# VH-VL binders against AP-3 complex subunit mu (apm3), part 3

Target 1, 249 residues: AP-3 complex subunit mu (apm3), of Schizosaccharomyces pombe (o94669r175to423)
Amino acid sequence: TNEFFIHVLERVSAVYQPNGKLAFGTVKSDMECKCQISGMPLLLLSLRPGTKLGNVRFHQSVNLKRWKQHPDQIEFIPPDGKFTLASFQTDFATQKSLPVVVEAKNKLDGRFEVRIRNTGKKSVENLKILITIPQALKSVTVTEGNYIFRASKYTHMEEGILEWSVKKLAWTSPALVLTGFLAPLKKDANSTEESSSYSKLEHLDLQYKLQGSTLHNFKVESLKMLNHPDKKSYKGVKHTIIAQNVSFR

## First folded at step 4 (VH-VL)

Design j14 (from c7D with heavy chain A99H G100P; framework fv_firastotug)
Fold by ESMFold2-Fast, scan of step 4:
Structure j14 (fold): chain C 249 residues (1-249), chain A 125 residues (1-125), chain B 108 residues (1-108)
Amino acid sequence: as target 1 above (249 residues)
Amino acid sequence: EVQLVESGGGLVQPGGSLRLSCAASGYSISSGYYWSWIRQAPGKGLEWLARIDYDDDKYYSTSLKSRLTISRDNSKNTLYLQLNSLRAEDTAVYYCARHPYSSDYYTLGYGMDVWGQGTLVTVSS
Amino acid sequence: DIQLTQSPSSLSASVGDRVTITCRASQSVSSSYLAWYQQKPGKAPKLLIYDASNRATGIPSRFSGSGSGTDFTLTISSLQPEDFATYYCQQRSNWPYTFGQGTKVEIK
């Protein structure tokens, strides 16, 4: 059985402002291939018509002369097994919006609330919310999932990261809510409870994955074996978005 | 066995709207890939109308994009084409077609390998 | 839009004849994005050739495709009775996708 698989992985890094606007972002894409074809096949991968890959780095087997003439065609002789055919990067700001929306609230009594919603049409998988806690944490409750607090080394005010994990956030799910209370920042013998000060949550990071979606104007259209056109092989393509560093600050 | 069946055709009056359905069987459209709508006026050639991708990206014919909407409903395993402001020139057989895919990975597309039998739309008063 | 012009628009042939149909594009089309379809009266089109020269599954070896750039050719090496049909070329090199006007192959 001759087989060739292509997995397009798009790793997203983005920074959103507290108002929900995108400040900046990048998408780094890798075409990870697995070749199980007998002999020395000469393959031609065709991309969506008119595709031009920016800041692209190709595997050494790629025919650069052909690619310069036809930027949507990648001709190559694959090594056996797993390899990266191409890596490229684009500016996320001109692409599709990410589906996970964050709303964070700081209250005067030291209470904070983090609400997470999936506004897309696909389930979000392995969602991890990393909340930077600027001072001692009194208590936490979540409507779904698990949490763990990881203290920073040598922290003066017991700073750390609160990690909130949710295995799946379906697009039909109600908002996920985390409620927490911070201990007062400073305490005087003569101060009232109302005069206590609290730091505000200023930094929150998201990590998750989406199957079957793409942020680029990029599609794998076809794969052809040039030196053995009569030889048939199974060919498959898969797309995954990995939100590996999405910050709200 | 993969099969596509179009429906929703018939006699429609000028200025009206048309909504065509394409029911898929033998596989699930929710696993994704590509789908196109093509039409053919009586005695004329083929005209590509629209394409919808596994990630819901949509592409339209330049001349018709203001009047066309392509969509899908995964729960009904059905594709749709909406055409507004109908005129006599929209009289045609409308086809839906699949670009190939696989169960574990989306199969690389190379053409429209499965077509429905077509549904006739007649625009007349 | 890329315009595809087929030549001839119609032809008459006998069983056993070699038939050649040409598709000319108004601008360069990658061979990886050129396909050929067969359509019989009252039926949906059937994919014959994709990526200019690859036969689709189940298509007889008498059908072959070739070409690059702006000139593409479909050849039927020995015409059979079931091959009398209309043939279309199609490009997906640029949006929107376009088809040629068709070539009708009729019996003599």
Scores: ipSAE 0.013, ipTM 0.487, lowest interface PAE 8.1, mean pLDDT 82

Design j15 (from c7D with heavy chain Y101F Y106E; framework fv_firastotug)
Fold by ESMFold2-Fast, scan of step 4:
Structure j15 (fold): chain C 249 residues (1-249), chain A 125 residues (1-125), chain B 108 residues (1-108)
Amino acid sequence: as target 1 above (249 residues)
Amino acid sequence: EVQLVESGGGLVQPGGSLRLSCAASGYSISSGYYWSWIRQAPGKGLEWLARIDYDDDKYYSTSLKSRLTISRDNSKNTLYLQLNSLRAEDTAVYYCARAGFSSDYETLGYGMDVWGQGTLVTVSS
Amino acid sequence: DIQLTQSPSSLSASVGDRVTITCRASQSVSSSYLAWYQQKPGKAPKLLIYDASNRATGIPSRFSGSGSGTDFTLTISSLQPEDFATYYCQQRSNWPYTFGQGTKVEIK
């Protein structure tokens, strides 16, 4: 059986403002290939016409002369097994938004809420929300998933990270809600009045996977075997978005 | 067996709008495909109108972009095309078609392998 | 827009004949982006060839495609009665997608 698989992995780093506006975003992409083709194939991978790869680094087998004349074509002789064909960086696509929407609200009496919704058309997998807790955490409840609170070492305020994990967030799922309560902060000892106060949540990070989507206008269109055009092979491409550095602050 | 079935055609007045549906069966439209709407005026050739991808990217014919909207509803496994400001020249059989196959991997370079039977739209007063 | 021009616009042939249809693009098209379709009266088009030379599932071996750049060819090596139809070439990734005007293959 002759087979060639391409897995396009898009690793997203993004910073959103509290109003939901993107402040900064980059996508680092790897074309991870697996070759199981007999003989010595000469392959031509074609990207959507007009595709411009930024900061691209190619595997040593790539014909750079062809690529410079036809920037949407990658001609190469693959090694057997697994290898990375190309690594490149793309600007965050303004026409495509990340599917996970986060709302964090600070309420009265140390209560806070974090609401997560999948507005995309695909299920989100292995969703992890990292909530920076500015002071001691009294209690927390979630509508779905698991949570772990990790206190910072040697802290006066018992601050830490609340990690909320959800295995799968379907696009049909209602919003998931985390409700937490902070323990009161005491006013400075130099104050003449004793009273309680609460810090506000200011920072959240998201991590997740999204299968079958591409963040930018990039697409693998075809893969041909130039030196054996009559040779049968199965050729497939898979796209995965890995959000691992998505911050809200 | 995979099928596409168009509906929503018929007689429409000039200046009106039409909304066509394309119901998919035998596979999920959320799986690694893209879909196009194509039309064919009586006795004429094929004209591509619009495309929507599995990741919801949308593409339109340059001449019709201002009048076309392509969309989908995954819960109903249905694709839609809306065309506004109808003219007599919009009279045609409208087809929906897909490219690729249902899997975690898209077939590279497949072409449009499944077509609906088409729905006739007649624009006349 | 890339314009695809097919020639001939129509042809008459007999069962058993070799039929050749050409598709010329106004600008260079990668062979990876060219497809051929068959359409019979009253029916939807049927994919014959994708990526210029690959036969679609269930398509008989008498159909073959070739070409690159601006010139592409569909060949039917031994015409059968069911092959009398209109044939269209299509380029699929330069925006907008375009079809050729069609070639009608009719019985002599």
Scores: ipSAE 0.020, ipTM 0.445, lowest interface PAE 5.6, mean pLDDT 82

Design j16 (from c7D with heavy chain Y101W Y106S; framework fv_firastotug)
Fold by ESMFold2-Fast, scan of step 4:
Structure j16 (fold): chain C 249 residues (1-249), chain A 125 residues (1-125), chain B 108 residues (1-108)
Amino acid sequence: as target 1 above (249 residues)
Amino acid sequence: EVQLVESGGGLVQPGGSLRLSCAASGYSISSGYYWSWIRQAPGKGLEWLARIDYDDDKYYSTSLKSRLTISRDNSKNTLYLQLNSLRAEDTAVYYCARAGWSSDYSTLGYGMDVWGQGTLVTVSS
Amino acid sequence: DIQLTQSPSSLSASVGDRVTITCRASQSVSSSYLAWYQQKPGKAPKLLIYDASNRATGIPSRFSGSGSGTDFTLTISSLQPEDFATYYCQQRSNWPYTFGQGTKVEIK
């Protein structure tokens, strides 16, 4: 049987301000294909009318003349197996917000709380929340998932990254909460008095996957075999968003 | 095999709202079709109303956009159409229809290959 | 919006006749997004042709489609009694999607 599958992978990097406003963002997208078609097929992939692919780089098999004349049509002769048909990048500032909302609160006596919510309509998979801990961590409790503290090798204050992992956050899930306590800081011996203080949490990073969603208004509308129009084949498109470097600061 | 069954039709008052359901069986709506609502007034032609895609993108008829909402519930395998501010000219048979073929990936649509039987909506006082 | 105008609006033909229905678009339509449907009285439409020229599964070989740009044609090479129906063209090239007004084929 003849088969052709397209996996559109959108890798997101973004920085959000404390007020929830997007400071900057970019999406790097790859159109990864798997081809198992006999002979030398001539394929035409049509995109949603009005699609804009920024800084696009095409596989060497793509007919660039056709693309220049019809910027929603990609004509190509695929190699067998796996290959990247196109790679493109766009400014995420023009896109809709990501579905994972983060709220970090610094409370009294070194206590802090990180609350995570999925406001989208798709489940978030393999969620990692990386919390920058500015001093020694006393204890942590999570409502779901697992956590690991990784101390920095180059600090004298036991600073590190607290990694909180959740396998799946459904859109119907209540907010997930991490509660932690920082160990108090001590004043130097230039004073005869002892005191303690606490630093504030100021930096969080998110990583996750979101299946069946797209940020570019990108969509594959059709795939045709121009030199064998009566030939039937299995064909399909899959969309995945990969949030790789999403920062809140 | 894929089957679509519309429901929610009947007699509705002018100025009211309409919520139609389209229950899919034999295939999961989350696995890669795009779906449309199409209507046909008595003795008239087909009018496309709205489309919802496997990735939740939505399109609407220009003339009805302010009155239409298309949605879906993957857990119930059901598509919905809501039409507000009903008028006599909204009297029609309402169809839901599926484009393309099913796969483990999102479907590349080629036409509306499966249609429901339609549900009659009559807007009258 | 793209308007699709079908010609003729109605026709009468005998069994065995060749029937041609034309669909003209007000703007250029990609052939990849033009389809033809058959609707019998009291029934939902049935997909006949997609991508201007490809027969849908189970559609008899007497049905064929052709055309590009603004002019598309549906041909029935030898009309059968079960072909009494209204035929519609549809474009999905631009949003909103639109149908032609329909062509009623009556058996003489």
Scores: ipSAE 0.015, ipTM 0.474, lowest interface PAE 6.8, mean pLDDT 82

Design j17 (from c7D with heavy chain Y106E G109P; framework fv_firastotug)
Fold by ESMFold2-Fast, scan of step 4:
Structure j17 (fold): chain C 249 residues (1-249), chain A 125 residues (1-125), chain B 108 residues (1-108)
Amino acid sequence: as target 1 above (249 residues)
Amino acid sequence: EVQLVESGGGLVQPGGSLRLSCAASGYSISSGYYWSWIRQAPGKGLEWLARIDYDDDKYYSTSLKSRLTISRDNSKNTLYLQLNSLRAEDTAVYYCARAGYSSDYETLPYGMDVWGQGTLVTVSS
Amino acid sequence: DIQLTQSPSSLSASVGDRVTITCRASQSVSSSYLAWYQQKPGKAPKLLIYDASNRATGIPSRFSGSGSGTDFTLTISSLQPEDFATYYCQQRSNWPYTFGQGTKVEIK
């Protein structure tokens, strides 16, 4: 059975400022391949004409001389099974934006609200919203999904991370809403003050996957077997964005 | 959302030629999928005839290769099948079908998930 | 060419019955490239199962597929009135693509 699969994984890290501006963003991409071709095939992978992979590291089987002459062509002899053909890194800040937007609001009496929307044209999968809770958490409600509170082992307070999980957020879905209440901060035993106080939420992290999308103008145009041109093989290309560390302040 | 509509069937003479059309709507034939022509003679099973891929690779059944031509027109979003040197044995309902891709792979087909209603071709004098 | 042989060629069953259809290949077929289709009289075939065991979108859970190598099976756990049809296996593992001869499921 002759088959070759390419999975382009784009692992994204980004930080957004309080004003909504992107402070920085970087994409680490891996071209993960699975080869089930008999014999010793000599393969040529052609990318969209004009494609240039920056800061690239190739598998040892890649013909680097050909790559230097034609940076949109990757010639190689694959090992059997799974391997990484190429890894590369770039900034994405001016190319494309991530589709998930976050609104976090601190309200009166320790209430807070987190709203999530998908502004893209693809469904977001395995969405995790990690909310840093700066003090004891009284209660939480969510419109969709489930949540788990994990107390920090390294704090003297009842701080922790609230993990909100949603399996799928379609681009046509209404906003997801989490509402929570913080317990009041405690005072010194000798204090005569009667007011309660609450910390503000200052940090959220998102993690999710987006199938069929790319932050590069990356496209596999063809895969040819140079030493066996009559041999037919099935090929598949899959693109996945993995938002690993998307921080909101 | 994707629909396929075949046309061009009817009564044809032995020794003549047949050109079938398959109009696609809800999806562009220039991206992402493989398309096939399949036929079914009256009271018989399914016979795969030809395939055209998103990258214009063409494939034909071994027994009919010399008589078949598969093609497409991206501007009309339409697929075509031409069958030459018609015989009575070519009498069948001809189906156009799209091979969907796995939710995990953009270009890998997992099965023919959308079919047209078929067009009847009768080869008779 | 890979020849696919279905057993039985026809069967009679009652609503609520468990129906099993077997597809045997003349040579090994990757399970990732075996599919099952349902065809009702006068209608186009409908994809039921792909990659030997995965149900297509909208297909009821009573339909299941299994198998590997040369032996594949389609099972309908509790036959419904709308399930009386002809069923075909199909391989795309090797060129050319081929279908089984079909299994007709008739009302008893």
Scores: ipSAE 0.011, ipTM 0.445, lowest interface PAE 9.0, mean pLDDT 81

Design j18 (from c7D with heavy chain G109D; framework fv_firastotug)
Fold by ESMFold2-Fast, scan of step 4:
Structure j18 (fold): chain C 249 residues (1-249), chain A 125 residues (1-125), chain B 108 residues (1-108)
Amino acid sequence: as target 1 above (249 residues)
Amino acid sequence: EVQLVESGGGLVQPGGSLRLSCAASGYSISSGYYWSWIRQAPGKGLEWLARIDYDDDKYYSTSLKSRLTISRDNSKNTLYLQLNSLRAEDTAVYYCARAGYSSDYYTLDYGMDVWGQGTLVTVSS
Amino acid sequence: DIQLTQSPSSLSASVGDRVTITCRASQSVSSSYLAWYQQKPGKAPKLLIYDASNRATGIPSRFSGSGSGTDFTLTISSLQPEDFATYYCQQRSNWPYTFGQGTKVEIK
């Protein structure tokens, strides 16, 4: 059986402001291939017309002369088994936002609320919300999933990270809500002032996977064997977005 | 086996709007292929109109971009084409077609390999 | 837009003849994005050749394609009665996608 598979992995880093505006976004992409073709085939991978891969690093087998003449074509002789064909990096376009949105609210009585929605058309998998807790945590409730609080080791304010885990967030799911209460801060020397006794949540991080989606205008159009044009082989392309460093500050 | 069936054609008034449907069977449109609309005026050649991808990216012919909208509904397994401000020159057989690319494991397609039978649109008073 | 000009616009041939249809692009087209289609009267087009030279599934060996850059050719080595049809070239090398004007093959 002759088989060749391409897995496009897009690792995302982004920072959003409290108002939901994107401050910074970068995508690091790898084309991870698996080759199980008899002999040493000469392969031509064609990308969507007009595709330009910026800051790209190619596997040793890639014909760079052909790529410079035709930036949407990658000609190569694959090694057997697993290898990375290309790695490249792009910045986020403002119009292509991540599918998971988060909204955090702080109340004067120490209550806080974190709401999570999937605005995309694919299910989000292995969602983890990391909430930076600035002082002692009194209680937490979640509408779905599990949570774990990890206290910071060297602080007198009982700071820590609250990890909220959800196995799957379908695109049809209602918003998920985490509600928590902070313990009151120790009274300051200026305790007669009408200031809040509670710190605000200022930092949340998201981690998740999204199958079958891409943040690029990047698509594989065709794959053919130049030295065996009538040879049939099974081919497949898979896309995965890995949100590994997405912050809301 | 994939089958595409266009509907929504018929006699339409000049200045009106047209909404065509393309129902897919034997294959889910959410499987990730590219989908195009093509038209052919009576006795004339083929004209590409629009493409929609598995991730909802849309592409349009330059001459029709301001009047044309392509969309899909995965729950109904159906593709749509809307054309506004109809003129007599829009009289044609409208086809939907599949071309290959999937966001998951699959055999690569190299052209428009599956076509519907077409639906005739006549623009006249 | 890339214009594709087919030559001839029509031809008449006998069964068994070798038929050649040419497609010329107004600017360079990647052979990886050049296809040929057959359309019989009253029916939808059928994919014959993709990537300039590869036969689609189920297409008889008498059909072949060749070419690169701006010049592409479809050849039918021994014309059959069922080959009465109009043939179109198509490029996907640049937006928007475009088709040639078509070549009508009439069997004598």
Scores: ipSAE 0.012, ipTM 0.462, lowest interface PAE 8.8, mean pLDDT 81

Design j2 (from c7D with heavy chain Y106E; framework fv_firastotug)
Fold by ESMFold2-Fast, scan of step 4:
Structure j2 (fold): chain C 249 residues (1-249), chain A 125 residues (1-125), chain B 108 residues (1-108)
Amino acid sequence: as target 1 above (249 residues)
Amino acid sequence: EVQLVESGGGLVQPGGSLRLSCAASGYSISSGYYWSWIRQAPGKGLEWLARIDYDDDKYYSTSLKSRLTISRDNSKNTLYLQLNSLRAEDTAVYYCARAGYSSDYETLGYGMDVWGQGTLVTVSS
Amino acid sequence: DIQLTQSPSSLSASVGDRVTITCRASQSVSSSYLAWYQQKPGKAPKLLIYDASNRATGIPSRFSGSGSGTDFTLTISSLQPEDFATYYCQQRSNWPYTFGQGTKVEIK
């Protein structure tokens, strides 16, 4: 059987403001392919009409003259096995939200709460919330998943990163909550400055995978073999969003 | 032609562990397809156990996740399944199977299109 | 988990009969993620239908699949002697992947 596989990986970098507004976002995408077609096929991959590929780098087999004339068409002669057909950067749609919503609240007496929800239509996988802890952490409770505290390399006031891991967050799941307590800051020996206080959480990062979804409605419409048009060519397309640099500041 | 051959079955003690191997030939396990372990108790239906993707993402049955480990060795082109804390209920034929790609937008449409012959595991004292 | 319920659990049929097997999901399943398998005694399952309605390579035209949402059907238009087997539906729409309990097709 003649088979061709395309895995579209969208790696997301985004910065959100405390009010939930997107400050900045970009998506770097790779079209990772695997070819198991006999002979030397000449393939034409057609993308959804109007698809815009920014800062694109093509595999050496791509016909660049055809692409310049028709930016939604990629003509190429694939090598056998695995290769990257194209790498490109697309603008993150300002009106489109990532499916994981994070709300962090600083409460009284060093207590803080981090709440996560999946507002999308697909399960989120390998979810990690990285919470920057600015001082000693007293205790932590989570409704689901595991957590681990990693002290900073050059620790000062016992600061570090609290990593909260959830293997799968289904789109039907209720909000998951992490509750933590900070240890109070030590007093100055000087009696004129006798106040214990708590720093507030100001930085969170998200990491996760989302299968079968695309941020910018990127779609492979067809794959045809130009030099043998009557030959049946099997194809599979898989889409994965990889959120590795999603910050809340 | 893709072939899968399971090994490592046999009689094992309750409370022990099993480590099954699935040797693939005709295709590299490091790319393209998902690879899965499925079991079938005598006279019963099929139960999905675990999946490992070409990029090493792993998925486990909810009821067995704490006892299962799926892995692969690309240099040996072999998949592994380890099941700990064995019970009589784990007695089954264990299959290794190749699954095709799928996505929301377009698929090959392959389910599990290549299966091994299975290896019988009997958990008994 | 999505539970798949097959009906009937067992049926008796004669060569030449039209056989229909139903698979009902406890939650909506995309048709792109439903498959049917055939298993003969002592052998591994064999893929028959993928994405609800597409025949796998080498599968005879008498096998057909249909359905969407929660209701899916496998039909054998004219049963042959080699078709006496157990049939399973399977969804890969949500992890964990699940199979139906199976439908045994026996000779009458």
Scores: ipSAE 0.017, ipTM 0.405, lowest interface PAE 6.9, mean pLDDT 80

Design j21 (from c7D with heavy chain Y54W Y106Q; framework fv_firastotug)
Fold by ESMFold2-Fast, scan of step 4:
Structure j21 (fold): chain C 249 residues (1-249), chain A 125 residues (1-125), chain B 108 residues (1-108)
Amino acid sequence: as target 1 above (249 residues)
Amino acid sequence: EVQLVESGGGLVQPGGSLRLSCAASGYSISSGYYWSWIRQAPGKGLEWLARIDWDDDKYYSTSLKSRLTISRDNSKNTLYLQLNSLRAEDTAVYYCARAGYSSDYQTLGYGMDVWGQGTLVTVSS
Amino acid sequence: DIQLTQSPSSLSASVGDRVTITCRASQSVSSSYLAWYQQKPGKAPKLLIYDASNRATGIPSRFSGSGSGTDFTLTISSLQPEDFATYYCQQRSNWPYTFGQGTKVEIK
């Protein structure tokens, strides 16, 4: 049996401003391959015409002379088993749309609300919302999933991280909502205008996985075996977005 | 819903040529699947004819290779099969079928999970 | 080409019977590339089993597949009236893809 598989992994880092504007974004991508082809095949992987890979690092088997002349073509002799064919970075600064949208609001009397939606056409998996809590938490209600509060070490205000976990957020799901209440802070005898009964939420992070999607029009157009045209291989391509460092502040 | 509709069959004369079409609806043929043409002579079993992959890689039956051409038009979302030098033994129902795929690898097939209804081709004088 | 030979070529059975169909390959095939299809008169084939033992969506639990190497089996544990049909095995581990000659399951 001759098999070759390509898994394109896009790891996303992004920072959004309170107004929803992207401040910074980058996507680091890996082409993780698995080869189970007998002999010593010579493979040519073709990308969408005009594709340019930024800050690219190739596996040692890649023909760099061919790639320099044709930047959308990667010619190589694969090792057996798993290996990384190429690692590259895409500038995300001009791409403003991630499939998961979050909105956080601070209300009066220590109440806060975090609302999350999947605006894409694929289910979001293993979604974690990490909310930085600036003081003691009085109560929390979620429409779906579970939560856990992890207090920061040596905090006098009982600061910590509230982790909200949702195993799957389908693209057809209604918005998910977390509502929380902060416990009032105790004022000292020398209270100033900088002392308040309730601090505001200013920071949250998202982590999730999205199968079968890409943040740009990246496409593997073809995978051919050049040195044995009559020997065919069973081949597959998979795309996964991994959001590990998506911050809202 | 994914559907396949074959057309182009009918009565043809020996020595002629045939071009069959397979129109796909409910999904794009450019989106990571592969397609096969399979035929069945009256009262007989299934015979695999040709396959075309999402990246235009083509495969043919060894016995019919010289007479078959498989192609596709992504803009029309349609697959084609050309069969030349027709003989009486080419009389059959011709099926277009889509290979199934895994949830993890959209181009990985493990069975023909969607079939058209078939189009009858009769080769006679 | 890999030749698939089914046994028996035909069989007669009654509702409620246990039916076993065997598919033997001329060369070793990976179980991940063996499938079984059901075809009723006038209809296109329907995928029953893939990867030798996995039932396709919507296929009743009475259908099961097993085997590896060169020997594969399709079993219908309690035959129903709608199961009278022709059954085909297919391999996709080598090109060209090939089907077995078929096994016709007829009412006794």
Scores: ipSAE 0.060, ipTM 0.566, lowest interface PAE 5.1, mean pLDDT 83

